# VH-VL binders against Beta-L-arabinobiosidase (hypBA2), part 18

Target 1, 158 residues: Beta-L-arabinobiosidase (hypBA2), of Bifidobacterium longum subsp. longum (e8mgh9r892to1049)
Amino acid sequence: TNVDSASKSTTNVAKDADVTGTTYAEKDTNYPAKNAVDGKTVMESFWGTKGSENKTDTLNIKFKDGKQKIDDIRLYFYQSSSSQTISGYAEPANYKLEYQKDDGTWAPIADQVRTPNYAGANYNRIQFTPVETTTIRVTFTPQAGMAVGVKEIEAYNT
Below, E stands for the ipSAE of ESMFold2; O stands for the ipSAE of OpenDDE; V2 stands for 0.75 times the mean of E and O plus 0.25 times the DockQ between their complexes.

## First folded at step 7 (VH-VL)

Design d03 (from d01 with light chain Y94W W96Y; framework fv_namilumab; at its last look DockQ between E and O 0.18; V2 from the best seeds 0.00; counts 0 for: pae O 8.1 > 2, placed apart)
Fold by ESMFold2, look of step 7:
Structure d03 (fold): chain C 158 residues (1-158), chain A 121 residues (1-121), chain B 107 residues (1-107)
Amino acid sequence: as target 1 above (158 residues)
Amino acid sequence: QVQLVQSGAEVKKPGASVKVSCKAFGYTFTDYYLHWVRQAPGQGLEWVGWINPNTGDTIYAQKFQGRVTMTRDTSISTAYMELSRLRSDDTAVYYCARDYSGWEPYYFDYWGQGTMVTVSS
Amino acid sequence: DIQMTQSPSSVSASVGDRVTIACRASQSISSYLNWYQQRPGKAPQLLIYAASSLQSGVPSRFSGSGSGTDFTLTINSLQPEDFATYYCQQSYDWPYTFGGGTKLEIK
C-alpha cells in the first residue's frame, strides 16, 4: 500500500548507527563521531574535527538495521558565533555523499537536490533517486582556518 | 532549452590578455557552478577552474594561479574568464560548461560552443 | 593531481562492432568518473556520469562500468555517428582531470 511506503519514508535509519570518524593526529575527545547519529541537533552534541591535520575528514555511518532503501539525507552543522561557547567551527566548504554498493565499493549518490544548494550553516536536506545500502559516508572539506562540526546526520528510508 | 553562448574568436600576441564571455540561457544561472575547460589544437581537454555564480567564489587549477580570473554578472547571466600574460601554449579552444548537479557529483551536462584563442606573434 | 590514463589512444572499427575504452586513475576516485564524446569541431557531450549512469538522450548501446581505479566505456554496436573522440574525466577532487582521449575511426 501507499501507507506502508509513506511510513517507511519517515524513519531515520541513521539514528544510533555504527559510526566511525577519520583518524588524525589530534582529535577532540569531547566531540566523538557517535554524536552525529544520536538523534540530537543541540549545539553541544556534535562530531568535531578541531585539531585535525587532514585535508578532509570523513564520517562513515553503518545502519544498525542492515540494508535500507534511502532517498533523503539531512545534515546539521555546528557553527560558532558570539553567542556559542565552542569556537573555531563553521559549515564545510564542501561535502561528498556516497553509498556503499553490494560489492563493497563506493559510489556517489547521483541526482542530488540540495537545499540549500551549497553547505548551509545548520540544516541541509539532500534528496535523491533511492539507493539501497547498508552504509553511507560523508567527506567534508573545511573552510580555511575552520573545523567542521556535525550535529546530526539523518537518513530516511522509503 | 539550456544553452551556453560564448564570445567570438580572439587573436592575441604573447604578453597580452584575453577575456572570454559565456552567456547562459534556459536555466537559473546562479544555481549551477560554471566550469572552464580548454583544448589546445589536436590535444585533449584541460580543466582551468570553476566559479560559483551565486557567491562569486572561484577555484583555479594550480597551473593557472596568478594568470586567470573568473567573474560573472548575474544581471545578464554571463560568466567571464580572463587569462593574462598569454603565451603561445595558451592557444586553445576555451569552453564554459555547466555542472548539472549544482554541487556534487560534478558532471558537465551542457557546454558552450567554444572560443578559439590564438596566441602568436 | 589525479592522473587519468586512457587506452587505447586510437582504435579503428567498423559499423556494428563492439569496442571498449579503458580509463585508469592514479588513485581511487570511487565512482566519480564521467565519459564525454567529442565530434570534430564540436564541444564535448556527456555520455555517462558516476561511472555507469547513462545521461538522458544517450543511446543504450553506450554503457560504463568500474569503480576505484579501473573504468571502461563500451559501445555494443557502433553506428556511423559514434566515430568521434572519447574522454574520461574524474570529478573526485580538483583539479578535475581528463584522460588523454581515444579517437574512434572508421576502418
Scores: ipSAE 0.168, ipTM 0.714, lowest interface PAE 5.6, mean pLDDT 85
Fold by OpenDDE, look of step 7:
Structure d03 (fold): chain C 158 residues (1-158), chain A 121 residues (1-121), chain B 107 residues (1-107)
Amino acid sequence: as target 1 above (158 residues)
Amino acid sequence: QVQLVQSGAEVKKPGASVKVSCKAFGYTFTDYYLHWVRQAPGQGLEWVGWINPNTGDTIYAQKFQGRVTMTRDTSISTAYMELSRLRSDDTAVYYCARDYSGWEPYYFDYWGQGTMVTVSS
Amino acid sequence: DIQMTQSPSSVSASVGDRVTIACRASQSISSYLNWYQQRPGKAPQLLIYAASSLQSGVPSRFSGSGSGTDFTLTINSLQPEDFATYYCQQSYDWPYTFGGGTKLEIK
């Protein structure tokens, strides 16, 4: 489990955002998409993709206060690590970050610096050239045989 | 410059274990996953697994689960791959390779020189 | 697991020729496809990543194309040092898997 030692901006603009996921299976009822933006990074609150048959799954996050300027995203991934955790979850093999342009089309967030470089358990930080958008989306590619769990997604203007 | 330097060739008997090392130079060791890939003589490339040098987390190909152990010593920027219960079909050149991704798909941008492991009676 | 199939397994060509190598994935891997070159007795070297991005230091005569399941490596104006074995590799999902390789031989 990664330790979050990075400084945070004062305002997480993704908190309580309008969030939707591409995965909604019966077994995922206890792990709804809203858990990914509820301000909690604890193990008990996450969005899960267990049971998904999709090659990839996506969270769409529409900020509650309209258009935001952001340059820092934090992703907290759930990982099964003991009998005290829910089995079958791991950080994704990869993830893609996009933002919605003013014309409604999607563009990749460019010039990313990721820490760690690859998706890790718990804390991941993505820094990039600032973008202004009302909505971001994250697309997750799971590891073979594993589901993706997202404890929290945060967005800041640092 | 980035460089991965592996330990020397090994000759082992069936049933024995082998531990190959891979020392990283020219970059922050803990920032990049390391993969192990092997190649039997005259054959193609086979992925063995990866290790996250920062956390120690590993993923192994199912074929090697229970028989392979990947570890690292961050103090000396060195990764290790140990393969136990060796058999003749484990004879191969074993490579460590750095995985790079950033915001782009993953790829192996730097490779060790390879370590020949021969398993024979 | 994702199976990667290369074709042909071997090809003979002459210096100056245009060579095309195909790689097919058993399922869509988007652009998570890399190409490596391996010379005899040497470790593989990265040529192309993300299906079509040329690795720094690699000659521009190398190019990659494709997405989804079908990919192509193209070598324009083959040079003597290009005679080697080429491998495609998917990084879409673990376990990572390689194609069987294509040996490019001098005619």
Scores: ipSAE 0.014, ipTM 0.591, lowest interface PAE 8.1, mean pLDDT 90
ESMFold2 (binder alone), look of step 7: mean pLDDT 92; pTM 0.940

Design z13 (from z07 with heavy chain S55R, light chain S94Y; framework fv_namilumab; at its last look DockQ between E and O 0.47; V2 from the best seeds 0.00; counts 0 for: pae O 5.9 > 2)
Fold by OpenDDE, look of step 7:
Structure z13 (fold): chain C 158 residues (1-158), chain A 122 residues (1-122), chain B 107 residues (1-107)
Amino acid sequence: as target 1 above (158 residues)
Amino acid sequence: QVQLVQSGAEVKKPGASVKVSCKAFGYSFTDYYLHWVRQAPGQGLEWVGWINPKRGGTNYAQKFQGRVTMTRDTSISTAYMELSRLRSDDTAVYYCARDEGYEYGLYYMDVWGQGTMVTVSS
Amino acid sequence: DIQMTQSPSSVSASVGDRVTIACRASQSISNYLNWYQQRPGKAPQLLIYAASSLQSGVPSRFSGSGSGTDFTLTINSLQPEDFATYYCQQSYSYPPTFGGGTKLEIK
């Protein structure tokens, strides 16, 4: 199947999803996983991995309305940039997208077109061959010496 | 040795279709995305699209959507590019090229086929 | 689409010369820039990826620099086999786009 540059869908199926993170530091209790799916892309609402001892951290997103067909994911990453931002955050060095199959096992989302190819600050778009799933997960590899902050994860069927 | 070998030159009339093959040697065919790039005579390079040989997924340039089809046969490590409704401005050398950096979020073509000349003339 | 502009379109030089080729993107592409060499009648060959990473097997006289919108390919001490056409290519976003090429000719 071909991946094209379709316009943004009006329905974000990841919004208000059941979301869990792999870790959080006591210092970052104010940045819970739910912030990654609250529909806000603002700097004041994000999930943070600061203090994590994991090499990678994961967000699991279970859609509230059951199985969804999706072909477009948007990732918004927090970046420390001034004295007005929380220090120590950057976009990840890399991220992995997976979906849960009907048998409960996980499979990578294939045939991805990423814009930009590397993770960038704030807006990232991933287009791919449509998958049907109740749950997706994103695994983040942080940059050296930096934590990952996720302002928002969106999912669409375009 | 890693190598991509393409099919021979084609001469077609306007409105016809052409299917170019690209066979991979010396590496795991399904582990690398494969790009198609064309070059009109005396002109620069133009990206046509890519295919993921493992799963068959494709991404075509907007210019060629609806007119290009990329496929693969994993049993013989061969990729195909079919271009339909040919016109004179489709005359070009068509290259297949392996993508080396996909898994790292990079896209660069490190191995190229020798090219296939496709001539469209009435 | 991201437009890539190379300059000059052609350049004449002699063996042993230092040559620089410029590539400019219509928008920031970070370091998502590759350089290819194409000799007459041959397929392109990868020289540099990620703006400054030298492809294995490529002579060290080739180097790439730049980030954002402006990039440079440098050939130190030009060799006879270096007379070819050079292309930059952005891999920041789809579709990948190439510069118009720079033909390096012998003076």
Scores: ipSAE 0.023, ipTM 0.640, lowest interface PAE 5.9, mean pLDDT 90
Fold by ESMFold2, look of step 7:
Parts: sequence; C-alpha cells; structure tokens
Structure z13 (fold): chain C 158 residues (1-158), chain A 122 residues (1-122), chain B 107 residues (1-107)
Amino acid sequence: as target 1 above (158 residues)
Amino acid sequence: QVQLVQSGAEVKKPGASVKVSCKAFGYSFTDYYLHWVRQAPGQGLEWVGWINPKRGGTNYAQKFQGRVTMTRDTSISTAYMELSRLRSDDTAVYYCARDEGYEYGLYYMDVWGQGTMVTVSS
Amino acid sequence: DIQMTQSPSSVSASVGDRVTIACRASQSISNYLNWYQQRPGKAPQLLIYAASSLQSGVPSRFSGSGSGTDFTLTINSLQPEDFATYYCQQSYSYPPTFGGGTKLEIK
C-alpha cells in the first residue's frame, strides 16, 4: 500500500496521551484504550470494542503536553485474519473526528483530506487545516456484526 | 429539483483571469461540497479542486495551486472558481459538481452543472 | 496520484450487444470506483458508485464489478441512447482521478 510520509514533523503528540474509551472493554485488561496511544502498531496492542452494546464508541485523547497545533492524524485499525487471530474485528464503517476548542466545546475537524477516503483496513492518514487543541476525540461506527480495534492513533504538526 | 446552473462562455487572452459561477437550486447549498472539474476539447476529465460552502475551506489539485481561487456567496447559493495567469492549455469546459460529504469530500459527484466553456487564445 | 487506465479507448457495437469497458488503478482502491456517462455536448452523469452500486434511475442493463485494481463496466443489451463516452474515477483518496475515457459508437 503506498503510504504518504509526513514531511515537516516527526513528533507524535498523541503518544502516551490520557485516553478513555466509551466501551466496556476499558474495564477488560486485554484491549484497553491506552493501547491506542502506546506507539505500537503491532497486532496485540489495540483498543477493542468487542462486547460493546453501543451503536458507536468513542476514543477521547488528551495530549500529555497540553495544547498542540495539529494538522495530521493517523489511524491504524486491527482486522481479524489468519495472521491476526483475535476474532470479530474489522475496520469501522465510518469514523468522525472532533477537537476541543479553548472554551471546552467540541467542533468537527473540517475539510479533511483522507487517504484512503473511507476507513482503510489498517493505515489511514487524515490531513486538515491546522487546529490548536488539547484534546481530540474519534467516534467509530462499526460494520454490522463487527467490533472496532484501534492499534494506534497519532497526531502531528506537519 | 436539484440543479447547478453555471455562467456563460468566456473568451480570454493569455495572462488574463476568468471567474466562473455555479448557482445551486433545489437543495441546501451549504450541506454539500462542490467540486470543479475541467475537460479540454476532445480530452478527458481533470479535477481542479473543491470548496466547502458552509465554512469556505478549499482544496486544490497541485497543478492549480497558486493560480486557482474558489469562493462562494451563501446568501445567493453561488460558488465561484477564478483561474489566473491563463494559458492556452487552460482552454476547457469547466464543470461544477456536487459531492455528498460532511466535513470532508467523498468524491462522489452526483449532480453536475451544464459546464462553462473558457477559451484562451493568443 | 492514483493513475486510472481505461481500455479500450473506443469501441463500435450494435444495438443488443454486450459491451465491457475495463478500468485499472495503479494501486488498490478497494471498491471506491465510480463510473460516469457523458453524452455528446452534455455534462457527465453518475452511473455507478462503489464499483457495483447503480445510481438511482440508471437502467439495470448497466452493471459494474471488480475490486482492488481491476474493474469493469458492462452494458448487457446495448440501446441507441447508450452512445456516449464512459469514464471511471477513483474515490478512494485525494486527489480524485479519472480514466482517459472509452468512446462507445453505436452502428
């Protein structure tokens, strides 16, 4: 798959962020939300929504170093396969990106350029007009009968 | 009924600018991204860029960066594309096209304007 | 950018024939492939999205197939009104790109 590399910044400001998820899996030590920001994109380190009764699930990422200027988010999904044997996972049908404004309210990240344009099975790069924020959140709509696994979310200023 | 209506044909000299309009009817103008796509005579289709009418954000194809400006006037449901420093190879029909996208383009162009012929002749 | 290659560049066929038009992407685009019909002097019209989904109002004689890099548009019983140029377009990633077109002549 031909992945476009970031050119201006190598600092992932989401690494080791304070993260929470909306699903019951937060209370299961196997696939906790912190796995989405641990800097690992390998198959055993992901946040999973399996067992969730929610129509959508949300991952909330508060940057360790406070307010950051970002223009580039990267999402890595887990998919069940013969080599990734934890069953019942596929990329989401859809995902929504939001940032927290200075007044504490939420706004959508507008005018995104997604590569791929729809949720890709593993790597997804989302570029946008820069925002300054302490916190982003991503809301996932699963495919029917599937759970969502997030191996990593990264954020950059490129 | 959903429709996009574009301004009339234009003839320009090299080095001039042209501004093409695209007026929306029959739908909520700010709920859909608009693309501009051009077609040189006898040639295929080439994407120029998109505008978000709600927020005014734009994204342009690399070859047009620095020469194209896309704007809109939400009070009259009209988008504009301005192309500057015209060259003979800018001669084309310019189309606007509606995209079903919220906060980003899906590149799903379901409604097209009738096209505006721009001729650049020396 | 993802290059889209169409073949053939033109074809002549008779009413009632089955015609297929191929489109190849320079990298995998999953099923994010659209087909447009452009009749002479007219704007393009969306026929098919997501490789195989017919746009509302499109006759069932049109069908699309494929995923990954190789896609086809099929017209199963060619009608006189199908005289047009057909374009594929990937909707997988920025920037959207079009194939070079296939001109269908009905004799």
Scores: ipSAE 0.088, ipTM 0.699, lowest interface PAE 5.9, mean pLDDT 87
ESMFold2 (binder alone), look of step 7: mean pLDDT 92; pTM 0.945

## First folded at step 8 (VH-VL; framework fv_ebrasodebart)

Design c25 (from c23 with light chain T30K; at its last look DockQ between E and O 0.44; V2 from the best seeds 0.00; counts 0 for: pae E 4.0 > 2)
Fold by ESMFold2, look of step 8:
Structure c25 (fold): chain C 158 residues (1-158), chain A 118 residues (1-118), chain B 108 residues (1-108)
Amino acid sequence: as target 1 above (158 residues)
Amino acid sequence: QIQLVQSGAEVKKPGASVKVSCKASGYTFTNYGISWVRQAPGQGLEWMGWINAGSGNTNYAQKLQGRVTMTTDTSTSTAYMELRSLRSDDTAVYYCTRDHYYGSTDYWGQGTLVTVSS
Amino acid sequence: QAVLTQPPSVSVSPGQTASITCSGDKLGDKYAYWYQQKPGQSPVLVMYRDSYRPSGIPERFSASNSGNTATLTISGTQAMDEADYYCQAWDSSTALYVFGGGTKLTVL
């Protein structure tokens, strides 16, 4: 039993990270990249890609406390519905997770177990062989006709 | 029926300013951006900048920085482009267009000829 | 700043297929748009987001975009298709759209 490990596994190291997004959707929308790391998974606090001219868009997340060991990423997508005030959003068709190596180059996060296997409407958990990194990035491919909204990305060492 | 109707032709002297209007109808004005494009006689299309009609945010071509201002009046569904310190090489047809973004098509105004001559 | 390069002119015989190219560095990573402009008229959107056709544009218009090149294709070209054609794409470095230099299509 790893009681000490379990006790320390609740820290989200991506919260309040230094983030940048690739999109310029709607020419300065109200849904900036920092909304994806503000610790809120509520419907109106998200990074949005609506109006993006890029076929994929990327979030770059640099952890506030430098290099971290992580093995668990959680992604929360915004999904438009008839009861929502913000239209045109659905979970991406897929997403790609990468981490930055010490030499500054990027590598895919290997050995992923995704729950669910495909991008889910809201909550997605990605477990993987631990990596040590200062920075992760996620590249999103939208569904046809839709934009991607990211309510939160979290990273843990579980 | 979506329509963009621009103000009439203008003749200006060098150093003056011009303000072109673009009245939108047939859609919710604040849901879309407006872009301005110009075309000098016998030349191609040149993108000047854009304004988000909902937020008022703008971005301008580098060569026009400091000389151009784009605004909107949501009560009349009208976009404006003002070009200051006019030069003879600003002579062109100026178009407004409803800025296309994900899932939409463009609509163009009829164009406004601005002639700058001394 | 990004540059979109088009041939200055393309000539085809009636009924033949016209092909107009637009070249830019990694243009296939962005959505490309095509405009038709006839003398004395405002530009008209004829293809958007690479390969989609607006309502009212004939099916003989098609387009593609991959790698460094977008291509507008007009099959069964008619005299009424004579016009200037412009490609357009977003330039993220300037946060503006960019037009190609234009291509005059002549049907002879």
Scores: ipSAE 0.339, ipTM 0.716, lowest interface PAE 2.4, mean pLDDT 86
Fold by OpenDDE, look of step 9:
Structure c25 (fold): chain C 158 residues (1-158), chain A 118 residues (1-118), chain B 108 residues (1-108)
Amino acid sequence: as target 1 above (158 residues)
Amino acid sequence: QIQLVQSGAEVKKPGASVKVSCKASGYTFTNYGISWVRQAPGQGLEWMGWINAGSGNTNYAQKLQGRVTMTTDTSTSTAYMELRSLRSDDTAVYYCTRDHYYGSTDYWGQGTLVTVSS
Amino acid sequence: QAVLTQPPSVSVSPGQTASITCSGDKLGDKYAYWYQQKPGQSPVLVMYRDSYRPSGIPERFSASNSGNTATLTISGTQAMDEADYYCQAWDSSTALYVFGGGTKLTVL
């Protein structure tokens, strides 16, 4: 079972954000993107890419309160582990973080310090030089033969 | 064994409607979608649309919008495709297929020939 | 709507390797599927998610997908492999699957 031992020191500005994913939820029985920002890190609430026809999938997160300054993102990945979990999910092989610039174009979040260095099951923390943006996006590359599940994405200004 | 069994051949006049059935067995019906594909004589495959057997959500090809309706009956694990206002160029073999799900194998019905002629 | 382009026909001698291409804009970013169809029969899935074989499909069938092109390869082609082959991929703009035009493989 995945246990979240991380403490929240500041306000999660990604909570209840406007979120969209590249998966098409209407076609396949999947878990909706809103689960990734509903404030829950439980196993029962996640965005899933199982059934996706894309080799990579992206979550776009537009903060509800406009432009935010952030320097800390936390990703919680779903992992299949028992008969009590949905099969076929693992942490991504890689993920990419970007923010939307004022001109609408996207730029990578620079100077990232990731813990762990590579994507791990459940809790991942990414610290970086503060950026100010209304929108961030995370692009996930799944492991071979696996899908990506995101229980929660959090964003902070620490 | 997974099977999709379709209804028999149909002969219709222009302007009429046809409803083809597809009974699924051997798997949990509501966990997969059903797609309908048709093939005119001597032509290629054309995707008509899909239906989520669980939610009932559908999406149809633009060219068929307004004329096609896909439905499912979960109690009988049967999918239906109705095509209205038939015309000669609707003459084709119509297939139901189990929709792809995370690389799952795809299964096809045996096809239903629909002939539209005056 | 996305368009997948296949050659109308490919011919090979028995024992030779057949290659059937499927081209589409950024097709490599999506998963490609391949179907075999023989006369009077329903299509049969022969490759899924670019390079995986369903159970029962011979190992002489392989496939790849990168850039704008997916390729179905049949090594040691046999007479029984003569059929029409269709590629297929998801179109996110329409939320529909799209087939290629099909390729008739003739084994001479």
Scores: ipSAE 0.588, ipTM 0.844, lowest interface PAE 0.9, mean pLDDT 93
ESMFold2 (binder alone), look of step 8: mean pLDDT 90; pTM 0.920
OpenDDE, look of step 8: ipSAE 0.529; ipTM 0.826
ESMFold2, look of step 9: ipSAE 0.121; ipTM 0.622
ESMFold2 (binder alone), look of step 9: mean pLDDT 90; pTM 0.921

Design c26 (from c23 with heavy chain Y102W; at its last look DockQ between E and O 0.56; V2 from the best seeds 0.00; counts 0 for: pae E 4.4 > 2)
Fold by ESMFold2, look of step 8:
Structure c26 (fold): chain C 158 residues (1-158), chain A 118 residues (1-118), chain B 108 residues (1-108)
Amino acid sequence: as target 1 above (158 residues)
Amino acid sequence: QIQLVQSGAEVKKPGASVKVSCKASGYTFTNYGISWVRQAPGQGLEWMGWINAGSGNTNYAQKLQGRVTMTTDTSTSTAYMELRSLRSDDTAVYYCTRDHYWGSTDYWGQGTLVTVSS
Amino acid sequence: QAVLTQPPSVSVSPGQTASITCSGDKLGDTYAYWYQQKPGQSPVLVMYRDSYRPSGIPERFSASNSGNTATLTISGTQAMDEADYYCQAWDSSTALYVFGGGTKLTVL
């Protein structure tokens, strides 16, 4: 590893971001949007969409330090189970990643490699052609009859 | 089993205030919201706002912002709606409803008639 | 921004199918709900989350929601179905619920 490589930051630029979810999805304050960026992936710390009136729900993440170069997003989903007893949650059927351009418009994040390809319970890694942005948004389409819980979203320049 | 029982009819003068109560029973009060809906004579339903009974968080219709206050008393499982600076066009039946966190209003109180007359 | 528009009245003969529409900009992006109100009574939920029917509501009630329009459909309409019907949906611009203006269903 050279000195330049060793000096690169693997900093999660989404930690403690200014984050908002779609308003109705946050009606139950037990699982507020800030839980998705607090650096905790424990069972009780997630943003939950249970009770949402929206057919999709969106999480907007504005980085605390302004414009960042990112190429790697990590999403951690809550899944209800016998040991994760908050009911009605599963990984989404799909999620859409966008970034905000300098002119305020939104563009899809291109050339994504998702691991796993389908949204998986807990850990999902999305690698992509780098973008420079202040803000990302993720739009979640739930599985039928389920809500989406986001334990954490992280963003890196790897 | 689940019931929402509202306080009785009120007659008020313009400029007064009214506070309507809504006592819930048959479910865990703090697990649900309470929404308030009114209906003027011969008119449709109008959403007024809601309160999360667990957190106390509220959201009010913009036209009523500044005139309405919604509160709860979790020890008595009772929600309250206070409307101030009453006008004659506030004459309506006021309903409380159980606001299911999934967005449906599945149980309704019997309604409280508030008449505002000079 | 948007309101939910319903026809003021709909008339059908007994046994016919009644359709009550509810129009709003991008209404299909949210869930729609339907309430029945008879004179002197509180509203009763008859359809929720677009197309689901609460327990105790007759199977002749159905509903859909896509694009700008939600529709309540009552097949085999009976005299007891005569009532006012209201749609309700979330208005994302105000982050509050809205009701349609109501439709009086007359069965004659």
Scores: ipSAE 0.195, ipTM 0.685, lowest interface PAE 4.4, mean pLDDT 86
Fold by OpenDDE, look of step 8:
Structure c26 (fold): chain C 158 residues (1-158), chain A 118 residues (1-118), chain B 108 residues (1-108)
Amino acid sequence: as target 1 above (158 residues)
Amino acid sequence: QIQLVQSGAEVKKPGASVKVSCKASGYTFTNYGISWVRQAPGQGLEWMGWINAGSGNTNYAQKLQGRVTMTTDTSTSTAYMELRSLRSDDTAVYYCTRDHYWGSTDYWGQGTLVTVSS
Amino acid sequence: QAVLTQPPSVSVSPGQTASITCSGDKLGDTYAYWYQQKPGQSPVLVMYRDSYRPSGIPERFSASNSGNTATLTISGTQAMDEADYYCQAWDSSTALYVFGGGTKLTVL
């Protein structure tokens, strides 16, 4: 598990956002997309892609308070590690961050500094040139034979 | 040992209904979905729909909407597929199958022949 | 509804490698599954999620997916491998699965 002692900003603008995933909820297990923005980083609350028919899956996060300025995103990934965890989950092989422009099109979040550099279990921090947007999306590529679980996505203006 | 055992062959008249059962064993019934697939004589496989054995949520093929109903009985670990307003082109072997944990299906029933003829 | 296209038939001699293709627009984004069906029997899952082999399936069975084409490969083909083979994929627009038309594999 990767741990970063960096302090959090006071306001997580992604909390309780309107969130949707590319997995089909009715066919999925009890790991809905809303778990990724419920303010909890615990193992018992996550969005999971196990059973997904998609080779990559995406979470769309529309901020509840409209357009936000953000420059810091935190991703918490679920990892299978013991008999107390759900098997088959690991941090993604890769993830992609995008924001929605005013014209509705999507653009990559530029100039990212990731800690750790590659996706790690639990805590990941992404710092970048500030963007103003109503909506961000994260696309996950799973490791071979594994699913992706997202315990929480946070967004800050630091 | 995981098994899906289906009910026996049916002979029906056009306009009638048929209800096929599928008893599951060897696994936790509510942890997996059930799908139904049919195969007309000498033809390929056709997906009919699926049911979440835990929640009871279903999704049916558009061509069967209004005529098909999938249900489960968790107390007996049994899935049911009812097809109404039968017609000759519904003549087929009907299969129940367990959803694979990773998505599609893995274990299959032995099939149930439903013959619709006047 | 998504469409998966398979060759109607493939023929091989015993010991040769058989290759069965499945083409469809959704295969670039979703996983492919393969089923074997012998006359009078239920289908059997032989490959799942593009390239994984279920327990009990011989190692001579393998599969891959490149672009919008999935391929089932049977090395050292045996007489017992003669069967119909179906590919399958998820259609996200309907939240249903779709089968290919099937391929009859003949072992000469």
Scores: ipSAE 0.644, ipTM 0.857, lowest interface PAE 0.8, mean pLDDT 93
ESMFold2 (binder alone), look of step 8: mean pLDDT 91; pTM 0.921

